# Designs tried in a protein design chat: VHH binders against WD repeat-containing protein 86 (WDR86). Part 40

Target 1, 376 residues: WD repeat-containing protein 86 (WDR86), of Homo sapiens (Human) (q86ti4)
Amino acid sequence: MGGGGSALRVCADHRGGINWLSLSPDGQRLLTGSEDGTARLWSTADGQCCALLQGHESYVTFCQLEDEAAFTCSADCTIRRWDVLTGQCLQVYRGHTSIVNRILVANNQLFSSSYDRTARVWSVDKGQMSREFRGHRNCVLTLAYSAPWDLPSTPCAEEAAAGGLLVTGSTDGTAKVWQVASGCCHQTLRGHTGAVLCLVLDTPGHTAFTGSTDATIRAWDILSGEQLRVFREHRGSVICLELVNRLVYSGSADRTVKCWLADTGECVRTFTAHRRNVSALKYHAGTLFTGSGDACARAFDAQSGELRRVFRGHTFIINCIQVHGQVLYTASHDGALRLWDVRGLRGAPRPPPPMRSLSRLFSNKVGCAAAPLQPA
Key: E = the ipSAE of ESMFold2; O = the ipSAE of OpenDDE; V2 = 0.75 times the mean of E and O plus 0.25 times the DockQ between their complexes.

## First folded at step 22 (VHH; framework vhh_surovatamig_d1)

Design k31r (from h2a with D31K; at its last read DockQ between E and O 0.75; V2 from the best seeds 0.79)
Fold by ESMFold2, look of step 22:
Structure k31r (fold): chain B 376 residues (1-376), chain A 122 residues (1-122)
Amino acid sequence: as target 1 above (376 residues)
Amino acid sequence: EVQLVESGGGLVQPGGSLRLSCAASGFTFDKYWMSWVRQAPGKGLEWVATISEDGSETDYVDSVKGRFTISRDNAKKSLYLQMNSLRAEDTAVYYCAREPEYYFGWDNFRKRGQGTLVTVSS
């Protein structure tokens, strides 16, 4: 097909697989977290390594890059904040008792999820834990945050509501919604029959979409706890999700990506070309980029579903991808970060789907030929 | 506790053959896809081959297609790699790996054995 030419640059400084890749909001820097126990900062202008972030005592599981600070978490049970300019560790966040799987920095708050069955929120600047979210019966895998100003019925004037809502997904088969300011569990989202692997929130952040090892995606009202829809066409674990306007994209262990109408649950398109699981996806400017266990990244035209290019060169699974400007970045368990020229791949932006009735967003019914899944 | 034990590596001349074995225990073997992954000295990890849980589907990296055959015996909880027409570039430590449950990047190569060294040298 599209040739799959050589990378613009191959960055092989890490001495172990790269588990995650984060792009700064201003697009000037990238952060990689690695099996070698380090993180690295890279310039997007020339692809050079700008800093080596040393201090973790085990592999780095996840990372998030802000314009002036980098954040990493690790199997050493800690989270670290680093100065982007100097590479020096500014803060260590201690308290978790097992692997820290994910972090999220938002609204001057640091959230974390762990195999110790808890999530936590930390003061970014003071390094102190502000709240512990306890109640999951197993590992907390993923998390998302809804700020107070995005919530329709939660005024910012009350101290208990001022911190917004945290949503967590767990291997116990539930998601939970927490009031950040109080630490109290607001809702438990029951219905999945397997681990909750991924979640995204819509704008304004009152609908959650969860993907699971049970091969389903489910939509939930995070305020009421109501299951709104079940998306049942995948034949394997739903590993990753991306919400683009009113479209949901899902990547799966069944080797496909599917695109769904968020409002109705209708599967609009299935993208097939992958020889193994689809573990990373990114929509950008009308193009759908994917990363796969077959060591290839791919670009599809999102409107037509046409495969436009295959990016060959990695030797093992692609764990994470990012797109900035005219460059695709791929991070792999082969230890390399690769940069690819995507200048000729820009598709026309897909028009947003028509606005749908909000009454269906608050209903547990999924539509024709579908039924809600709830515990007996 | 997941346990994977590789064996069958050694020194061979170019053009020779080896058969690698992997004994699995501590999990329901027939519910997981299995893979061979190798690491040449000073290089990153390279996926070699993958086999479905019932053995009906296999896939290989292009450089070994036609030379390597992955197979499994679910009754014996064993994974195999038959390597024919070996080349110097096949020199590596070979690992038997179970496919991950949760796909978090860091989990992708976590359930593996110690590895077995294959050296192809004149």
Scores: ipSAE 0.733, ipTM 0.896, lowest interface PAE 1.2, mean pLDDT 87
Fold by OpenDDE, last read:
Structure k31r (fold): chain B 376 residues (1-376), chain A 122 residues (1-122)
Amino acid sequence: as target 1 above (376 residues)
Amino acid sequence: EVQLVESGGGLVQPGGSLRLSCAASGFTFDKYWMSWVRQAPGKGLEWVATISEDGSETDYVDSVKGRFTISRDNAKKSLYLQMNSLRAEDTAVYYCAREPEYYFGWDNFRKRGQGTLVTVSS
């Protein structure tokens, strides 16, 4: 039972549970959003709080940290942009009429999903809503964005793709593909019999993977709207997805993580060790990290499926995890951010399988016994 | 609307026992896993115990194992926590919580009661 190493740092400055954790693109900062209605910026170097972001009137549901700004969304129906140096609120995005569940910043646009049954896109700089995506019959939970340059240059796709495609998942059991430029629903992805909780895009393949409360993962062509595959082995809600090297990792309420071949839908590995639901996944350098409702994070060898380490210290569910370099970051509903050293978890590079010396195959010298020409 | 009402808290001496109750309404009780969580003064939330929808599975935080017992009566739509051998460290507000449906961070503790205070003191 590998000694549950102590956290490098415990950051317990939040006065409520941490709902989400975002890592800066450069890996130097972290942003946490909390039940206490605040967000905090942290240095990854020492775990110190760099800034307190105060302004939301309700709990922060989600956050995203960019190079130049921090973004938070809240149950107060607003999104806020913050200066990452001063912690000052730069902009408030108003328009949603219910809880803003998730946000995504991409291509100088801010996307949001809400319990008001809409997704929206905003100009980051102007703070104005550019488009409202209306069509879901229930709450919009998750979203993903495919940039225009990631879409095939087909004439039909060019008009549709001028602003990219937004994919949304909803409690109505559908995912929708939206043309960002027009605001029109391009496709409705129908097949799930439960809420779509999580979504990841394979941009090169134009494929969306959706996880649902119906315990299935589904693969979709986002251009045609066709369902490509159904992954049916989980026994509980699919809560989180990670796509890495044509492998789909799924975390579920059934206390397992599964690894699937994206192309075939075959489950190649099941990771078991969780006592409660899997709430977060992160793949990093051959290691699969998990967060769980059992208040533990875990590191698995992604290839073998072997449990390498359990990170113990949180007292409540880990809602989000990030990994950068040799540090695992865990955010929990206990109100703490924890930093963990993950050095040594890299399995020794398996020596390349011994090159089976192909030399042995060629030695079948079929001795063409030249039949002696009997002299006539 | 989901309603959870905790009761049974109070002052108890170290080594004493209490039984907490939670009355549930506004949802199909026997379809959900239920949990007890607690918050000690000045500390964050701590998971205490969970029970499956039919009561066939239970789990506990290590600090309460062997001392606490979670149970449920689906007919009465009630959740219970029997607490024995209470310690000063068990002093907290105890909350009855329904397990989330969507498991979003902000949803994980949204369906809970107002809590009941347990004080363990000599």
Scores: ipSAE 0.883, ipTM 0.953, lowest interface PAE 0.5, mean pLDDT 92
ESMFold2 (binder alone), look of step 22: mean pLDDT 83; pTM 0.843
OpenDDE, look of step 22: ipSAE 0.763; ipTM 0.902
ESMFold2, fold request of step 23: ipSAE 0.657, 0.688, 0.712; ipTM 0.866, 0.879, 0.889
ESMFold2 (binder alone), fold request of step 23: mean pLDDT 82, 84, 82; pTM 0.840, 0.859, 0.839
OpenDDE, fold request of step 23: ipSAE 0.842, 0.870, 0.866; ipTM 0.937, 0.947, 0.946
ESMFold2, last read: ipSAE 0.698, 0.696, 0.730; ipTM 0.882, 0.883, 0.897
ESMFold2 (binder alone), last read: mean pLDDT 84, 83, 82; pTM 0.860, 0.851, 0.846
OpenDDE, last read: ipSAE 0.865, 0.871; ipTM 0.946, 0.948

Design s31r (from h2a with D31S; at its last fold request DockQ between E and O 0.63; V2 from the best seeds 0.75)
Fold by ESMFold2, look of step 22:
Structure s31r (fold): chain B 376 residues (1-376), chain A 122 residues (1-122)
Amino acid sequence: as target 1 above (376 residues)
Amino acid sequence: EVQLVESGGGLVQPGGSLRLSCAASGFTFDSYWMSWVRQAPGKGLEWVATISEDGSETDYVDSVKGRFTISRDNAKKSLYLQMNSLRAEDTAVYYCAREPEYYFGWDNFRKRGQGTLVTVSS
């Protein structure tokens, strides 16, 4: 509910800002990566630090936690895999020549993006680079993966889709779609006039949504490369995106979150209350959670747009949030991880929004389409 | 390379005043929002104040509102913080910081100086 609140727990062991926060699939552990050059594992049951992951020679930029392994990447140009039980470093992935910005473990493969203008895929167990994805003219910032079973099953599409597709976003103003098996660029998604900061996939519809410093969101067919739609109402960089069925949520440097109909581009709601940029967002069970440069997290009712609660306590920007069960987790550049009780903020499960196009308003339909947007 | 150099820190009695300066180079100063961020001994970073590229918009953390004034001189490529009615709680290293380009976590405080120490004690 709107107004202030107190954290259930404050975890202040890091000696520098926390750049990213990852929750294990089973919800039992958290992983934080920090400016202090370490990562830490935490128990969700009591908030205690279970392990210190030390070995990186510069700040940890991003992390991903799996059931039995933790993965970190760093400005030291390496990625590391760690045993969750022992905290032992099991593998160092070397080859990048600049900051490793993001990693993604999917389909038993490790993907990475870097300021060296490449993305790469690695064998998780052997530590060997399998493919280099080269062609971006500048830093590769973000990435997403579409597995082979999510792609069309035709002879030509099957050959192109072998090993799946990697989608990358870059400071060169493009996104690119790569065939993981061959390393070849399948499509270049051109249209943004600024860096591509964030990227989400609607894999059943073969659609990528990109957010940019040019204040727009764009939708693309990743198979054909066709630009399907441009979302233009933000007045500043689009920093983060979340796709919830047929709705796109976007957080921006203009201090707002917007909700859009994916298939029409209509902005159906704007969430205001932030005094600074919106750096993180998560939709969970009818509630929209945000993190901001004003050091506050917030919970909104997603259907009505009502501000339900403000989470005060951090002293600097919230870099990352996660929601699991009845707990909101916030990680900040003040060096603290905070856990917040969000019981009582959940409403009834939100029904899908009706289509708002003029044709659908006049069609007198019984219900709204539930399928993901398919732009092709 | 972006360079930001803070100056003007020192020892001051409670209730006193101090003016911090920050000299900027290596980027187009008048194209970016600028901030002051502080760190008290043994504590985490705390945002203090922010100013728009042309100086028309400012914002402050509540604990300093009415006591601190952020300003900039774009011709001199300088950022300032006028600190009045100083309290012991204001003791910290003060950093001059530029707005990030890409908003990733590490980028949020990457373009900053080495800091200047302000000590408020009798």
Scores: ipSAE 0.749, ipTM 0.903, lowest interface PAE 1.1, mean pLDDT 87
Fold by OpenDDE, fold request of step 23:
Structure s31r (fold): chain B 376 residues (1-376), chain A 122 residues (1-122)
Amino acid sequence: as target 1 above (376 residues)
Amino acid sequence: EVQLVESGGGLVQPGGSLRLSCAASGFTFDSYWMSWVRQAPGKGLEWVATISEDGSETDYVDSVKGRFTISRDNAKKSLYLQMNSLRAEDTAVYYCAREPEYYFGWDNFRKRGQGTLVTVSS
């Protein structure tokens, strides 16, 4: 049982729990959002706080770090864009009338989900709402975006997908697919009997995977709205999902992570060792990292399912994890960001399966028995 | 509205015992897992103990195992924490908390009381 390595660094500058952690695309910076109403930018090189993002009037619920800007959303019903160098607030996006639960920046658009039962898309630069997606009967929790170029070039899909597709999950038990350009609901994905808590897209396959309080994962064709598969082995709410190499990883309130074949829905592995709910998961280079309500992060061999390491130090639920290079980042409701060295967790590259020597296939010389020329 | 009201805190000597109570209202108490969390002075929140909706399952932070006992009375809509062999490091404000419905980071322990102070001092 590998010794719980000490954290490389503990960043405890937040005055409240950290609700979310976002890694910059280049992996050089981290953004944390906190119960203290602030966000902080951190350097991954040394773990130093680079900027304090102060301006929200309530707790930060979610955040996303981009190369040029940081984005935060809050219970104050607003979204904010921040300068990543100065920490100054560049824009406030106003329009939601309840808690903004999640945001997503893609294709120079800002998407948001809210307890006001709407999702919205905003112009990043102008700060104006470009579309409101209204149709859910309850809170919109999660969202994912599929860009137009990731959608099949079918004539019907082209018109519908000029701006891409937004997929939302709601406490009303449905997911909805929205045409971003028109704002129209393209499909309503019905089947869950509980709230849709998490969502991931298989962009090439035009498939959405939804996790729900009904303890199921469901796969959907986002174009047709058809339910493709139901994954039923969890015994608690599916809290988080990740799609990696045609494998779906799911974290659940049942204290397990499961790995599923995306195509078949077969559970190929169950990761056990958590004492409480799995709150976060991240796959990185053959290792599955998890965060849990038991205040521990864990590293598993993704192939074998073997627990490789437990990261102990947090005192409360780990809400989010990120991995970059050889460092695991954990953000906890204890108010701390922790950095962990994950070197040595890479299982020895399994020697490539011995190349079955293709040599033997050639020998079937079908002897063309020369039919004897009957003498004329 | 969800209400959680903690009581039973106070000053106790090391090695002493204390029983915390939490009165719950405004929700279906027996449908939720419940937890005790604490916050020591100048520190972040710490999970202490959790109990299942029917009380059949319990879990504890390692530092309190064997010393603390979480229990519930669903009929009384009450949560309890029996604390024995108290230590100085147990000094904290103790909060009764309902487990989140959706397990979002910001939703975690949003439903908690005002807390009750436990001070363990010689």
Scores: ipSAE 0.846, ipTM 0.938, lowest interface PAE 0.5, mean pLDDT 92
ESMFold2 (binder alone), look of step 22: mean pLDDT 82; pTM 0.841
OpenDDE, look of step 22: ipSAE 0.635; ipTM 0.857
ESMFold2, fold request of step 23: ipSAE 0.712, 0.683, 0.747; ipTM 0.887, 0.877, 0.901
ESMFold2 (binder alone), fold request of step 23: mean pLDDT 83, 83, 83; pTM 0.846, 0.849, 0.845
OpenDDE, fold request of step 23: ipSAE 0.814, 0.819; ipTM 0.926, 0.928

Design xk (from x1 with D110K; at its last fold request DockQ between E and O 0.69; V2 from the best seeds 0.74)
Fold by OpenDDE, fold request of step 23:
Structure xk (fold): chain B 376 residues (1-376), chain A 122 residues (1-122)
Amino acid sequence: as target 1 above (376 residues)
Amino acid sequence: EVQLVESGGGLVQPGGSLRLSCAASGFTFSDYWMSWVRQAPGKGLEWVATISQDGSETDYVDSVKGRFTISRDNAKKSLYLQMNSLRAEDTAVYYCAREPEYYFGWDNFKKRGQGTLVTVSS
């Protein structure tokens, strides 16, 4: 019975459930967005609240913390940029006409998805909308961005390459690939029979992985729009995806996490022990961390699939998890952020597979018996 | 529109029993997992129990195991929570909730009723 370690810290200052947790790039700060219409900045050193970000008129759906600014989006149809030191609102991005579901900051651009069936891109500094992506027939849920320099220098990619590619997932059962510079739909990825809930990009491979309510994961070439693979083994909605070292991890409503070979689509491991849906995934240093609707986080050995530890303390679904160094961060709909010590979870470094001494391969002296050329 | 209406709350003595009901409308009730959640005064939301579509699977928070029973009647579009051996710590507003379709953080348990108050006091 692995000793359910007590939380290092419980941060319960929110007055509503926490919907999302973002870690700063340097790992020194956390940003939480809550049902109470606020976001909070926290120090990872001591778990203290550094700032209250107040201004949204409805619940915060998602957030992203950058080095110099915090970003939040809300059901009030707006996105806000905040000063990370003072907590002051620096900018309000207005234009969406329904719930803003996700945001992504990349290459000094702010991308957003909304229930208004659009995705948008904004200038971070100017606060102006630069492009609107219209074409989905229903709510846009998830998004991912591929930068121009990650795209192949193909002529078709050159026009696309100037601003990069935005990939969106929708409740209409499709994902779309958009040229950011032109705003045009480059590809429509058709195949799912349910909503696309989650999306991850393999940038070097130009591959998108989508998870859906149809219980499948699908791999797509984002340039050609071709479906490459279908991952069929889950028995419930695929809720979250993580791509690590050509392995796809998927969390599902079927209470399992599965590990797949990205290249073949083969399921190599199934992680069990969840009592409810898997809501969050994070891979860190050979350990797979999970959050669940059963209010528990878990640590698994990613290679063996063995459950190493259960983190108990939350009273409601864990919506998001982050890991930095030796600390696991969990955000729950119970309104609490919890910090956990994850020291000692590192499995003994497997001895490097014995270097098969390449020496034995050279010994097959194929005795080319030179058949004597009979003199003609 | 999804509607969930809780009933059956009230004042009860420690060790007593209470049965909560939830009437569902505006969706295909039998297609969804259903849950009970509660909120004690000054505390966050707490998951209490969940039941599968056909009622074949149930789960409970550890603090109520052996005392509470979740059940459903799909024909009546009703969810129930039988609460036995009630304790002071069970005092809360109880909500019936439909499991989310998309499982986004902010979408979790958005489809819930107005709640019914259960007070356990001597």
Scores: ipSAE 0.795, ipTM 0.917, lowest interface PAE 0.6, mean pLDDT 92
Fold by ESMFold2, fold request of step 23:
Structure xk (fold): chain B 376 residues (1-376), chain A 122 residues (1-122)
Amino acid sequence: as target 1 above (376 residues)
Amino acid sequence: EVQLVESGGGLVQPGGSLRLSCAASGFTFSDYWMSWVRQAPGKGLEWVATISQDGSETDYVDSVKGRFTISRDNAKKSLYLQMNSLRAEDTAVYYCAREPEYYFGWDNFKKRGQGTLVTVSS
């Protein structure tokens, strides 16, 4: 236990906390969204700020970076699309009436979730809302998407399959599965007794995993709506999830990360070292990286559970982390983005590679069949 | 309607002492961890100290260990920070903060007071 070396680079241009960090698919750029009402683009090659994305009238809650466009959402109730090369705002997506908490760009569609109790899908190119997903009784906090080409050729309506499935999680204690093409709620996933904070999809099993303030994780068949498993060993809110092949990793307000067998619900490892909640985690090449409210990031050997390194330097909560190549990126409510050299971290032999890739943090490829006749 | 109101800030010479107070209302105070967070002019937020619901666990940033003491009185719904041996680098706005409910990045510092300014200068 001890301090590692200093960060490779400290990027302190923001004048407020950094709420989210997104890496471009090609790995060449980073996007940060901040409490200061701006977003910034950074080059991964030299760590220099390439653009200031100015226009939001309140803090930026979340962001997603694509190769040619950046997307931001805000407490100003809008989403914005920006040209990555010029920093020019290309589109403002208006219609939400409260904080936009999350966005997801997939299949040439923009999805959003909001405290106005709705989710929405928008045409990326035209800027207009295509569908409103209304039915949650409280804030829509999180979302995930299953593309139509991941759907099996089961007997479902071809119209329902054309747009794929959206899964949303809410403070009303439910998740909902929506048929994007029709706007209809296909399933309501009931069982949580607290807010649904986080959500990941498992493509081969048509399975959603939800984490909640009720201290549980639940697994669901998104086609049938059946609750498959309940993961009950955490003693505080489940803040974040990551699915790695057949393993689920969860970060919690109980100051731990847990690793679970996705298929059985058995907890196989608990990672203890954090002094505060664990709100960010990332598995990469046999290493589990975490970000915590104690202002430290950490690297663990995923197989043995051994703490390999502590990344000290931030002065407040780490909100988001990303790993690309041999660099760990940490974004904090202290307003700094930090880059850390992670070359030479060692652990048990790497697990076999997953058969399916996770191409972005919140973008999952899952196969689903939907029954368009099911009400929410 | 979560309300947190800090008081006790002011101008003090190096080596001096101040005691900050935070009055809480609009929530069940004893159910939540509480923190002090500070922001020097032009700098980012810095966590200073945290205290558990019953006061049995406390933690401090290294730069203030041995000089600052966090405490709480659940009957009075009040949080305190005793600051001794003050230094110029302690100059900041000090915020009383409640543990967030949902832990989203943007939500991590919204349940807080308006802050009280501490200036350490000759």
Scores: ipSAE 0.722, ipTM 0.893, lowest interface PAE 1.2, mean pLDDT 87
ESMFold2, look of step 22: ipSAE 0.718; ipTM 0.892
ESMFold2 (binder alone), look of step 22: mean pLDDT 83; pTM 0.837
OpenDDE, look of step 22: ipSAE 0.618; ipTM 0.856
ESMFold2, fold request of step 23: ipSAE 0.707, 0.710; ipTM 0.885, 0.886
ESMFold2 (binder alone), fold request of step 23: mean pLDDT 84, 83, 83; pTM 0.854, 0.846, 0.852
OpenDDE, fold request of step 23: ipSAE 0.761, 0.788; ipTM 0.905, 0.914

